# Ledger of designs, part 9: VHH binders against h2kzm9r124to488

Target 1, 365 residues: h2kzm9r124to488
Amino acid sequence: RFTIDTSRAKSNQYVVSLCSKKIGIIEYPDGRSDKQPCDVYWHNVVLSDMNKIVTSPQSRVNKFPGMTELAKKISLTHSISSMQKLFPDEYAFYPNSWFLPAHLADFHAFYRKAQALGKTEMWFIVKPDEGAQGTGIYLINSPNQIRNVDQRQLVQEYVADPLLMNDKLKFDFRVYGVIKSINPLSIYVAREGMARFCTEKYEKPDSSNFKNLYAHLTNYSLNKANEAYVHSNTLQDQTRGSKRLLSTVFHQLESRGVKTKRLWHDIKLILVKTTLAMLPEIMLHYEHHFYDSTGPQCFQIMGFDVMIREDGTPILLEVNAAPSLTADHIVPHPGRTLLEGGQRVRSIVDEVIKIPLVRDTLLLV
Key: E = the ipSAE of ESMFold2; O = the ipSAE of OpenDDE; V2 = 0.75 times the mean of E and O plus 0.25 times the DockQ between their complexes.

## First folded at step 1 (VHH)

Design b12a (framework vhh_8h63_2)
Fold by ESMFold2-Fast, scan of step 1:
Structure b12a (fold): chain B 365 residues (1-365), chain A 125 residues (1-125)
Amino acid sequence: as target 1 above (365 residues)
Amino acid sequence: ELQLVESGGGLVQAGGSLTVSCAASGFTVSSNYMGWSRQAPGKERELVAGIYSGGSTYYADTVKGRFTISRDNAKNTLYLQMNSLKPEDTAMYYCARGGEWTVIYPGEGYYFDYWGQGTQVTVSG
């Protein structure tokens, strides 16, 4: 009786189809031929007018209008910075950030003040526009190292004190949140997520290592290209794999004396506070598309990238409005990089994370 | 409503075997990540074994090859079979549920919303 259109799910169709079958949802993988509405429309990315997708008050789509742009680094930083002016303590989880070219003078002023206070080693990460997957990202320790200062880009304080495991690899958590509705506001956090590890040992940035992005950036698209990247088809590889379960890493952190209950509480607050910072813009776009709606029309899985400082404090790095729900990866041929080709292989870690996530999201709506 | 009840702990001689059990009510163990953690006096809690909803298992290096996690879906019960027990395996053993949603708005939640009360395993020389 419950129906789902997955014709626009693209690379995510496999996991959504699998979950639909498991919970008894009737799937239309090529869309409906009878022109009747489905209960759910599952899209990878929504570029179309939302009211053309959701034509029935009982139907829902898995994206909020405008969310793709609102989650991008410049819009996200603007939303959080606005909240930091009113609530600096509540939004301290986001690193000091500056839009270029607009805030170049503010960045110079911050740098001069920090140097005057005796801060001897301070690094910044520069994220050029459209650099969401690590493309064009670089580290600097002086404002004069910024390339093309007239171009739109984000400069952000680099967190040089990450909490490390015994392997000394930098990592972050991909935490999944679901916005079930915005009126009333209803947010859920998946208990399971992904810990993403760098492929080379972390050392504080200096002139000899700042170009080694394999040690400084946890980005999957970057690290999977390194021959040191460890793909695993078994969960036994939780101590060696470049992608591990959040729950396993949390248990390991707890065993080492990290206050994981407090850490998880703070991570949940990051997801709530970030959503609240974005909410006014989300509501404006939602009202424009669904002004005649009598109930919730949208829900969305969001990915939140969180790193942990060595004192146990979580820091928000990035928000992804369309996190990948694929459950496979490409393994390079022995002695070759991914750029030289590879074999597509099932990812058990991704399945364990993403199948319950999608299944439970469908059960929520 | 929701409960995890451990049983089967006790005193056992080094080299012996023991099986601890965890009976779940109010949810299905096969639909969730389930795990066994232990805490020895003066030590932090250590995850020793986990079983994912799909049936795949994880073991800490300290217990690999000696411990086996399993579930009986009909009885909605999680098991940890411990073989070749050593004095250093002495700990309180906790059953825990993961892989669930945490409601954060409009409500508060916790990382581990359900843990058992624990069952003591003591291994003597």
Scores: ipSAE 0.015, ipTM 0.300, lowest interface PAE 7.5, mean pLDDT 81

Design b12b (framework vhh_rezetamig_d1)
Fold by ESMFold2-Fast, scan of step 1:
Structure b12b (fold): chain B 365 residues (1-365), chain A 127 residues (1-127)
Amino acid sequence: as target 1 above (365 residues)
Amino acid sequence: QLQLQESGPGLVKPSETLSLTCTVSGGSISSSDYYWGWIRQPPGKGLEWIGHIYYSGSTYYNPSLENRVTISVDTSKNQFSLKLSSVTAADTAVYYCARGGEWTVIYPGEGYYFDYRGQGTLVTVSS
């Protein structure tokens, strides 16, 4: 008798429908015709009128009001920077960051101070405000290289010392957390996640290679367009695929002497500390929409992109408030590029990660 | 669908070894996504985690019980088992076998989440 409305799940509907069937939840894929509330509402986006959708105190929705904006680079950086002023050691996992044009003078001052201290070959990543999934992103080694300096954009210290596997490809981890509730606060982390690899060999940035984003950015949307992108067709092929299981990469790191138990603990702390940095603003949006509600009305799966430095230190790169839960990928047609489209093919790696993730989230709430 | 069923003696004498088996149906214990474990509830008390095992054979035990606990898995029979040695009256409890899912509690404190459990079996320790 537990019910779920998946009519607004969009591209995520397939996995949610599959999980609902597996655990015996009654699904309304087109919404309820009787206008009665469901126990769960599964949406792909945060809606401004969330309180009109989740009207019953027994109902839950998979998004927090305001979360889409709070997780974006500008709001996230503001929240973490505020915490760095009070707790610099606790929030050292986030790279030094500046908002332009407002903090251009601060960025120039930082750069001049670093040069005066003899810091060699310092690189920065520039992320335009309207840049989506790696689009418009570029690397600089001097403030005078910033394009359209009067436009809103984020400048952030580029981590040039990533830990590499034997193939010398840069990678990050997509780690999944769920905020089960904020009153009381309850946070969970998924045991399994995704390791996402670049498609070109990494070399430290210099004037000859800084434009090769396939070597410097781990973004899936960017790398899947390269012909060098390798789909993992089986779970046994975890050494060559551009997407690999986090657990497999952790085992490989452990065999190389990396302290993986400490690394995992530090990653969990990054998830907790980042959520705590965002919490005051999440609570303000939540109270605005659900001030009269008893019990928790919202829960949300969040994606955290974490890179590892060569010394084993994890660094937070990005938070995604709407991580893709699709379990397929596009393979280009024979003789054509991925940019010309392709056919959808089942992704076993995505299934192993995302089906337990969604199933267990539904069991959690 | 997924079902976990405890089996073993309902009465154990003090100083003996308690042996319980969990039979899993509707799912495979050879999946790398899950851990399989034991929890108990003594009369009038809360749930106490005993330990769990991964498909790989890696085990994690409650520090207060670790010298007395052994958990093992038999993937060919889709079963896992608990042995608790040197039992006393304090070991009287309802024992549950359980599956741990994808999630680990990290706030307000790190812990293990069990998404399925059996009906439980009462074990009394008395002479």
Scores: ipSAE 0.300, ipTM 0.714, lowest interface PAE 2.0, mean pLDDT 83

Design b13a (framework vhh_8ghr_2)
Fold by ESMFold2-Fast, scan of step 1:
Structure b13a (fold): chain B 365 residues (1-365), chain A 127 residues (1-127)
Amino acid sequence: as target 1 above (365 residues)
Amino acid sequence: EVQLVESGGGLVQPGGSLRLSCAASGFTFSSSYYIGWVRRAPGKGEELVARIYPSGGSTSYADSVKGRFTISADISKNTAYLQMNSLRVEDTAVYYCTTEIEYSYGSGSYEWTFDYWGQGTLVTVSS
């Protein structure tokens, strides 16, 4: 009956196959040999020939054309910056940002104006291309500290006032949104997500600590196999683990007096407003590929990385157009990096998040 | 720096055999979820020919090559192979070695799987 082609799902195939089996979808893990279309095509990444794969009006693919590029730091920042000029209060959830080398002069001008107004303790985060993995990211407090000013990179105001738990570790949330359609726009926010914690206690950046990425950048600490990193072996480890359920952290924040219903509402608004900022470009790419479509042919799971300020205000850090849906992770061998290999281990936290996410996404389609 | 280097392509007569190799540097294949071979003939789209999970040894093949091609990986040599038997003229294509690696071993926020591709090696099946 209802069919899915998972031949292009790659590492995500396991979770998609598991969910397809649970809800009774007929899976073609190596594609169809009869040239008949499937109802759903599940891809790991956006492919250039999507219009050749999704030729039937009844078929759906789990990626929007162009979305990979639109979600990257440069395109995302451009889209949000355009909206900030028209609606500065509505898009205040995204830090002030500058593209280098093109906007270097604008960044210098901003810095000079801030200094003239007495704002002498500003920090900025510099994200070179390929910043999704945290590689090459660094902090500065003056434009003259920028490395390789002629190379493409993003400079953003650093959020130096993060909300901390009792352990004083910096954290952020991965929140999942599902774009079911763009005409009309229909977006769903997953009830469960992930909280990622640093491995060293946070202190505001200064000349003695700004190079300690284990305290400032959650991404870097997890990718460096820090020995202080705590794997969540069971759901009971949610109070200590470096990766925890969003719902558990929300409960802990509520117990500390944080207005979590307002926080969740604001986070959902960030997902909607960010999608609206990207929508004109998404529609342009979509119509280029599917101009004759009589119904929605694309849907997509998006990852949104959100940090909470000390006052409870959420800030958008990044958008991921292809968030990992794997339900296991690799534990590197002692003293080795992830790239040097390791043992694959079941991730209960990822299962609790990603299995319902994928299952519900398939049910929405 | 992650690199994949293919070798073993060339001209073969119909019915012949060819073995492609893919040497990895800058990482180990034990970090990969899949190692795959993708081909593209002029005027055609990409076709995933074969893939293997290097730690578990599980494999899958496109219907067009099933029973004729065999994928394998030698983790100790950090090399993957595609054994191509009973070659047909329609197997003529550029063959790419590809792999998917996750850089985070538990991160949620910045977790990302990255696809890496080699430069490709040409296989021509002709008399």
Scores: ipSAE 0.000, ipTM 0.293, lowest interface PAE 11.9, mean pLDDT 79

Design b13b (framework vhh_7nfr_2)
Fold by ESMFold2-Fast, scan of step 1:
Parts: C-alpha cells; sequence; structure tokens
Structure b13b (fold): chain B 365 residues (1-365), chain A 126 residues (1-126)
C-alpha cells in the first residue's frame, strides 16, 4: 500500500490526514518506527537537508529544495525581470519592480522620467522581506517616502485600476498550482481557489486615503482585524463574505459580461510562465540535492496571488511557496481584537478549496 | 529556521500544578505574539492563552481563566504556561505556537499559526 509521513506537516497535518484516509493512503503521523521509507513525505517548510529525507528513489517530498527563497519577492522579481528583458510582451503580467537598496537609483530615474512625461500622480507599493498582518507594507507616491532605504525591500508600481464588484471592494485571487515534476516540467492548476476582499470601499489612492490599508491591501490578517470583516459561515454567504470561492466570483464576473474562459486561460498561462521564469534556479537547487536521482523526487503546491484590472487583464502580485492548507480560522471574541486571541472554528470555504486540492495532489503523485 | 520546543509536561493528580516551557529560536522572539494551543484525545484544537510580543498583554480562554498564567522571557527567548488547579478536562497535548503569518509581500494571506512545536503531553489523572 501507498504510505505517507505527515510528522513534519505541522499546521497542514489535519487536511493531509483527512485526504490520506479518504483515498486509502497509510499515514504515519509521528513517522515510521521501523525507519523504512515512505512513498510521500509531507512537510510544512523546505529544509536544507532534503536529500537526507528522501533516501529512496521511489519516495517523493512535497517541497523543492530552495523554493522558499526562490518564490520570495526579490528572487521572484529577479527571475521575471530577466524574462521581461527577453520577452517583454509575454511577461507584462508582472508590475514594474525595483530591489532596494541595489536599484534605488533606477527607481528614482523611472519616477523622474514619468514626471517629465506628465503622467498623473503615480503610486507604488513597498513590500518588506517578511511581514505579518500586512505590517511593513505601505503605499508611496514619491521616492522620498521610502522608509529605511538601506534595507532590503521591493518597490513595485501599484495597480490603481482594479476590477471591482458591486460592493466596490478590491479583491484578488489565490490560485493554486501543483508542480508535479520539473524534468519534464509538469504543472497542474487547481479547479477551485480563493477570492479575498478588502474591508473598505476602494478609491484610487490620493493624499487623503493612501494610509487606509483596509481599502488598498487584500491582506487577510489585516482585513480580518477590521470590524467590517465578514466571515463566510456558510457557502451561501458568498455575496457578503471577505473570503469567497473563486468559482462564485467567476460566475458573478461572467454574468457581468467578463470573458471568464479567456481570463482563466490567461491566469493559467501566468502560472506556467512564472514557473518557467523560476525553472533555471529551481533546477540548479534540485540538481545540487538530487544529482544522482533517477526519477522525480519533489512536487509542490504553490499559491499565486492574481489581481484583475478593470479591463479584465490578470496581474501577478506574488507567489507563495508554502500556502496555508489549514481548514479553520481564529474568530476573535465579541468586542475583542485578533491579537486578543479567539476560538478556532471550522472554515467551510477553506475545506471546499483545500480538501480537493490536497486529495488531487496526492492522486497526481 | 524557526524552531519551538516544549517541555514540562507529565502526569499529575487533579488539583495539581505544572509549568510548561517553550524554547524559541530562528526568529526575533520579542517581535511576535506567542500562544499555547492544546488538543485533547479525540478532540479538535483549543486555543488556551496568548501573550503579546512585549509581554504587556495576556489573554485566556474562559475554560482556563484564573487557573493558568502565561508569561515570557524575551532575554531567554522562552515562553511559559503555569497551570494551577488542574482538572481531568485539561488532559491534552500542549503546543507552543507563534502567530506569524506567511508573507512574501503584498496580497491576501490566511491568518494561521504558521509555526508549532512538537507538543508536550499533560495527563491529569488519579
Amino acid sequence: as target 1 above (365 residues)
Amino acid sequence: QVQLQESGGGLVQPGGSLRLSCAASGFTFSSYAMSWVRQAPGEGREWVSSISGSGGSTYYADSVKGRFTIARDNVKNTLYLLMDSLKSDDTAVYYCTTEIEYSYGSGSYEWTFDYWGQGTQVTVSS
């Protein structure tokens, strides 16, 4: 029988365990006492000693070596920028970006040129290397507003023309891709994903509203802390909830005349092209750890954050190499903040998204 | 990388006391809130207590208020849970966790406890 070690799955163990039971995989939630290899190893994070975990040629692990760093915004931007120089039309789905402190002068030059061309006030988003609750992420309209200019950070053009629903809330999609192998490259896109909404009505950024992160950033932790955040308690709450099914939002877009089949095709191409841009670095790390491997030893679920412009064009915002696969969330107590703790509650929306995702991933490998 | 290691669990009589510790490494401990979460046999996860990064704010589940005390030592990078007046219902594996959300930049992120220790077993039995 097919076997899985979930001892290092941590917060993701619950969903992986449920899926393993449903499809008949033998699970070792504490690892194997007999020290024999499992067919699959499910980890929450990438480790430097990946080759010591996957000792059998027939075993697979759910992470590619080095992927955590490769998916981070600075490395991702390097990979995409390299491709944009060779194929500018094919990689136009990624906003203009600058690494600080290295490209500060280039950013200043871009800004001065845009001003000289008489472009309306431009906005940029500044992203830290790591952050929680959207802290450290902020909007600027001048290079002089950059905080701690000597620190590693990413500056990107802010997309000020998002497609909005009737409630005028900004949203993005978390789309899941599964990299089954890199030689040959095989990537699958999950049927379902997550649409995540801001909690305040969107207006184009200006001097009066740019500090209102609840209107400008779709960050779940940040928005969940706002009193306007609406939890989807049932699948029927999809018109009001701050976290909704991608399929539901797609149906709403289709009813408004959006060409959703073309949109979905373009989103899938974004996932493929982004993976291709990252592929040389992924292969370098993979060969270093598995140079003597006879078959594919790694697979991975990746999260892609995609926003839609008002003209229906999808834009890649970021890539997540360890998207959360939990099927619960913390609900703060009435009158309390998220920081004051809360009760863990089952998330039906997350279950509908993540159980088929993990189940189908296990069936693919 | 981020590592959390619990200790101090064991077998105790009803009405007894235990002190749990969690050694943290691989991140700036004082910048992040820390929590204790437990899972009883055959039950789901239950949040027990949280403490802010500075230690200035503490929060407790109604089931443990007045009996448990959460504390931290930011110099030693250690989280504590002092458990008094233990009941059979407190029998569970206790996990140290941090409220660090996975983030590589802008966009939406699911609010979760991203980092968990291996847990320490607390058994309250006569």
Scores: ipSAE 0.000, ipTM 0.167, lowest interface PAE 15.6, mean pLDDT 78

Design b14a (framework vhh_6fv0_2; at its last look DockQ between E and O 0.01; V2 from the best seeds 0.00; counts 0 for: pae E 9.9 > 2, placed apart)
Fold by ESMFold2, look of step 2:
Structure b14a (fold): chain B 365 residues (1-365), chain A 125 residues (1-125)
Amino acid sequence: as target 1 above (365 residues)
Amino acid sequence: QVQLQESGGGLVQPGGSLRLSCAASGFTFSSYAMYWVRQAPEKGLEWVSTISGSGGSTYYKDSVKGRFTVSRDNAKNTLYLQMNSLKPEDAAQYYCAKGFEEVYPYSSSGYYDYRGQGTQVTVSS
């Protein structure tokens, strides 16, 4: 019988246990006492000591070594930028990025070309190396605003033209991809995903408010992360919550004339092309981690955050190596704080997305 | 398990002061940026202040600049918000939030991933 070790699944354990029971997998929620390997190991995050935990080459583990670091903004941007140099049209879905000082001239050339084409307002996010002055991320609207141009830093285009729904709320899609294997490469894209909405109307940056653009980005990120407090508890509420089904939003976009079949095709290509861009580093980290033995077959559920421009084109914002697979959340009891205890409340939106995702992933392996 | 415990809220008169504290456990505190956010009744969350993991960089919403000071004690795993010259518009539930190792304000996976239960600040006479 097929076996799974869920002792390191943490907050995701409920969904994995439910799916294991439904398909007849024997679960070891505390690990095996007989020290025999399981067929599958389900980890909540990428563990640095994975090679000491999963030792059998016949086992499968739901994480690739090093993937957390590879999916972070700097590493992800390096990987995609390398492919953009070779295939600029194929990788146009990622915001333009420059690693300074090496690409300073390229950044100036981009800015001049954009001005020549009539672009009047452009914003960029600057991430300095956390060095001697301890400077943090800041925002600019021209290259002459870069502080300390000789320092290592990342400059990335800010996407200021998001598609908005009729309620003027900014949103993005969380799309789930499963990397089943990397040799050969096999990627599965879940049919259902999540649309995450801000709680307040979008305020477009302009010359009068750009000093507060960091605050605008911060408030957007805060409200996206706060969506658990304003969410739909039923499928009937799909048009009003901060978390909505991707399929519901696609239907709404279709009714507004958006070519949603093309959009979905392009989103699937983003997941594939992003994985291809990351693949050399994924392979290198696997070989380094298991260099003195045959390692397990790794697979992984990845979260891809995609924004849609006003013109209907999708843009990759980020990749999450360990997206939450929970289907509930903790809320305080009425009139009380979480200190006095909390109550688990099921999330139907999360269940509709995540139970099939995990079930189908277990069937793939 | 990540735990964030806010304290120091209360009732204060306009122009008064409060010092909020946030005790952190379950993670390497000094590796993460920390945030203060607030929520007034029937409003969304509002960012108030950010401090880098080392404490070397601080950021404030314009409406609180010069009145609020964020700080941290990495040896005690504690985040602070000194709130001076309080106004009725500052009344809210105040939360501390744990940031990501990679602090990037645009990205949700690079912003913050956990927050406490909050402490109430009430400003009235």
Scores: ipSAE 0.005, ipTM 0.411, lowest interface PAE 9.9, mean pLDDT 78
Fold by ESMFold2-Fast, scan of step 1:
Structure b14a (fold): chain B 365 residues (1-365), chain A 125 residues (1-125)
Amino acid sequence: as target 1 above (365 residues)
Amino acid sequence: QVQLQESGGGLVQPGGSLRLSCAASGFTFSSYAMYWVRQAPEKGLEWVSTISGSGGSTYYKDSVKGRFTVSRDNAKNTLYLQMNSLKPEDAAQYYCAKGFEEVYPYSSSGYYDYRGQGTQVTVSS
């Protein structure tokens, strides 16, 4: 008799409904008409009035109050930068970052000091505040190249030394963490995740190649538009696809002599330390909404985007408080480009990742 | 320290039966969904079965449904896979695994440490 309300799950409803049916959870896709609480509420966004939705001590919702804003690039950078000042070695996994216009002077000072020390080949990535899914991102090697310097945006050191596979394509991992509770703090990592590949061969950025975002940015939304993007029709085909299983890439890295035990340890520490950096603000919002609760009322799936340096060191690029749980992709209509629209087809790679992720999250809570 | 130790594999003729066991230690067994996965020679890991922490929910790969039964004894920290009507295609190294790894409170387990060394199942002659 375990129940779930998926009326606010939106684009994630299909996978959550499928998992609920497989587990034997009773689903209310339009909400309950009897005003009785469900055991789980699955939402796509953080609610301002969560305590009015989650009224039973036994009920859980899949979002922490305040989390969406805290995971956004500027708030995340602020939280991690504060920790880097106190614990620079512990938070070295996040590239040096400046949010503009507030820290423009600090960025100029950093650049001037680096130039004075002879570090003339530094590149930076600029991410506009409202740039979703890689939109508007560009590379610079001088502060004077920043566009609209008075507008809110993030400037971050570009990691120019990525570990490459034999195909020389840059990649990152989407690692899924689950915060089961914050009191007591309980965090899990999914063993399976996604490796996302660029669609053009990587070369260190220079004046001739820095505009080729298909070689420099791993974002799925950007790369799926390139004609070189490879969709996998089977799990066997994904070894050469643009989207691969994390486990497959880990096995390939181990075969190449990468210390995968150390790499996994460092990735787990990135999840923990990033959550700890955000925790004071999460606890403040949680206490405001659930101070009278006798048990945990929130849990959340988080996506962590991690790239690997040539030396095997993982670097955190982004945190997603609402990672996509859709298990389909859009394929262009025959004779047309993806920009002209397409049809949704099943993604076997996404199903292998996201169905166990959602299923096990529901079993965990 | 997470430990998973599989046993019960062996050689069996087609149509035969085997019962696999997985002894778990170093974590709160009843809090975790457990998996059986297998790897045949020259093939990738295949998911076979899942059981919820309470044992109330079970799931199977389509090709084994009706032939395999997963169960657990939380008092003994032991996971089981009863395999009936075995086919040559079921021949593989069988591993038990945790679905999620707990990272806080922190565990020093490596990427593969949540999976045991496995038990060999051979179906022939």
Scores: ipSAE 0.425, ipTM 0.760, lowest interface PAE 1.2, mean pLDDT 82
Fold by OpenDDE, look of step 2:
Structure b14a (fold): chain B 365 residues (1-365), chain A 125 residues (1-125)
Amino acid sequence: as target 1 above (365 residues)
Amino acid sequence: QVQLQESGGGLVQPGGSLRLSCAASGFTFSSYAMYWVRQAPEKGLEWVSTISGSGGSTYYKDSVKGRFTVSRDNAKNTLYLQMNSLKPEDAAQYYCAKGFEEVYPYSSSGYYDYRGQGTQVTVSS
């Protein structure tokens, strides 16, 4: 029988354990006491001692060395920018971006040029590289509005023309991809994903509304704190929830005349092209981590945040090397705000997405 | 602006020596680990060496151990790679790279987020 070590799965342990049981994998939640290798090692994060824990080249581990860092905002931008220089048309799916402090001058130059061309209504989003989801993010319409130019952070063109539904809520997609191997490159895209909705109606940014992050940022971690956040208890209810199934939203878009097949195709290409952009560094870090020895086989579930423009074109916003695999959410106690605490409740949307994702990933490797 | 500029590459015979330099600017040099990586024709990038921000820790690819020495001068914001006993298999474009942060004395750590334009090393018999 296939064996899996989940001793370091941590927050992922519940889902991985559940799936392992379903497909008949023998789980070692505390590791193997006999020190024999497992077929699969599941880690919730990239660990610096992976080469010490996963010693058998026949074993698989669900994390690539360095992937967490490579997927960060600045590192991702570096990888994609390199490809944009070579293939500008093919990599137009990523907004113009500058990582500070390195590209501060370039950003100023870009802004000046844009101003000279009469583009006076440009907005930019400033994202800390190490920041939690939604924390420390703000919008600017001039380089002079950057709060700290010496801090490691990403400045990116703000996508001000999102595709909106009748509810006028800005939304994006969390699309999941599984990198099965890097040599040769093998990527699988999950059929089911997540749509994240803002909790306040979208309006183009201006001096009066640019601070309203509930209207401009789609992050669940941010919007869940808003009283207007809609938790769904059933699959029927999720059609109007702040978190929806990707398939549900695609269906809704199709009903509006959107060419969803083309859209999905373009999204898949974004996943592939993004991974290709990262591939040289992935390979490099793999070699570095395992000291030229035959290391284990790595695979990884990746999250890609994609927004759809009004014209129907998808735009890559962010890559997550460790997307949450939890299938619950916190509901505030009666009469209290979420910040004051709450109760963990089952998230049907997350379950529908993440359980099959993990299951199929285990079957794939 | 963060800049990395490699120099010192050239043509050498097998058994020869080269010293590569990397001039860094635009960041606090001593706060970051630095890397040497290389890419041979029709091959992927490969790691060569890492040095911690302070210079107290150094790491090497097995195939270059004993032959290559990485060092840095933080006062001059310069990274070095002394390459001795060069082999044909060492021929590649060599790049210096900036780490994400100071690397602690763990050999398994070492990731970078910025790379220079490179300098060509050719080893011909």
Scores: ipSAE 0.006, ipTM 0.262, lowest interface PAE 9.5, mean pLDDT 90
ESMFold2 (binder alone), look of step 2: mean pLDDT 82; pTM 0.837

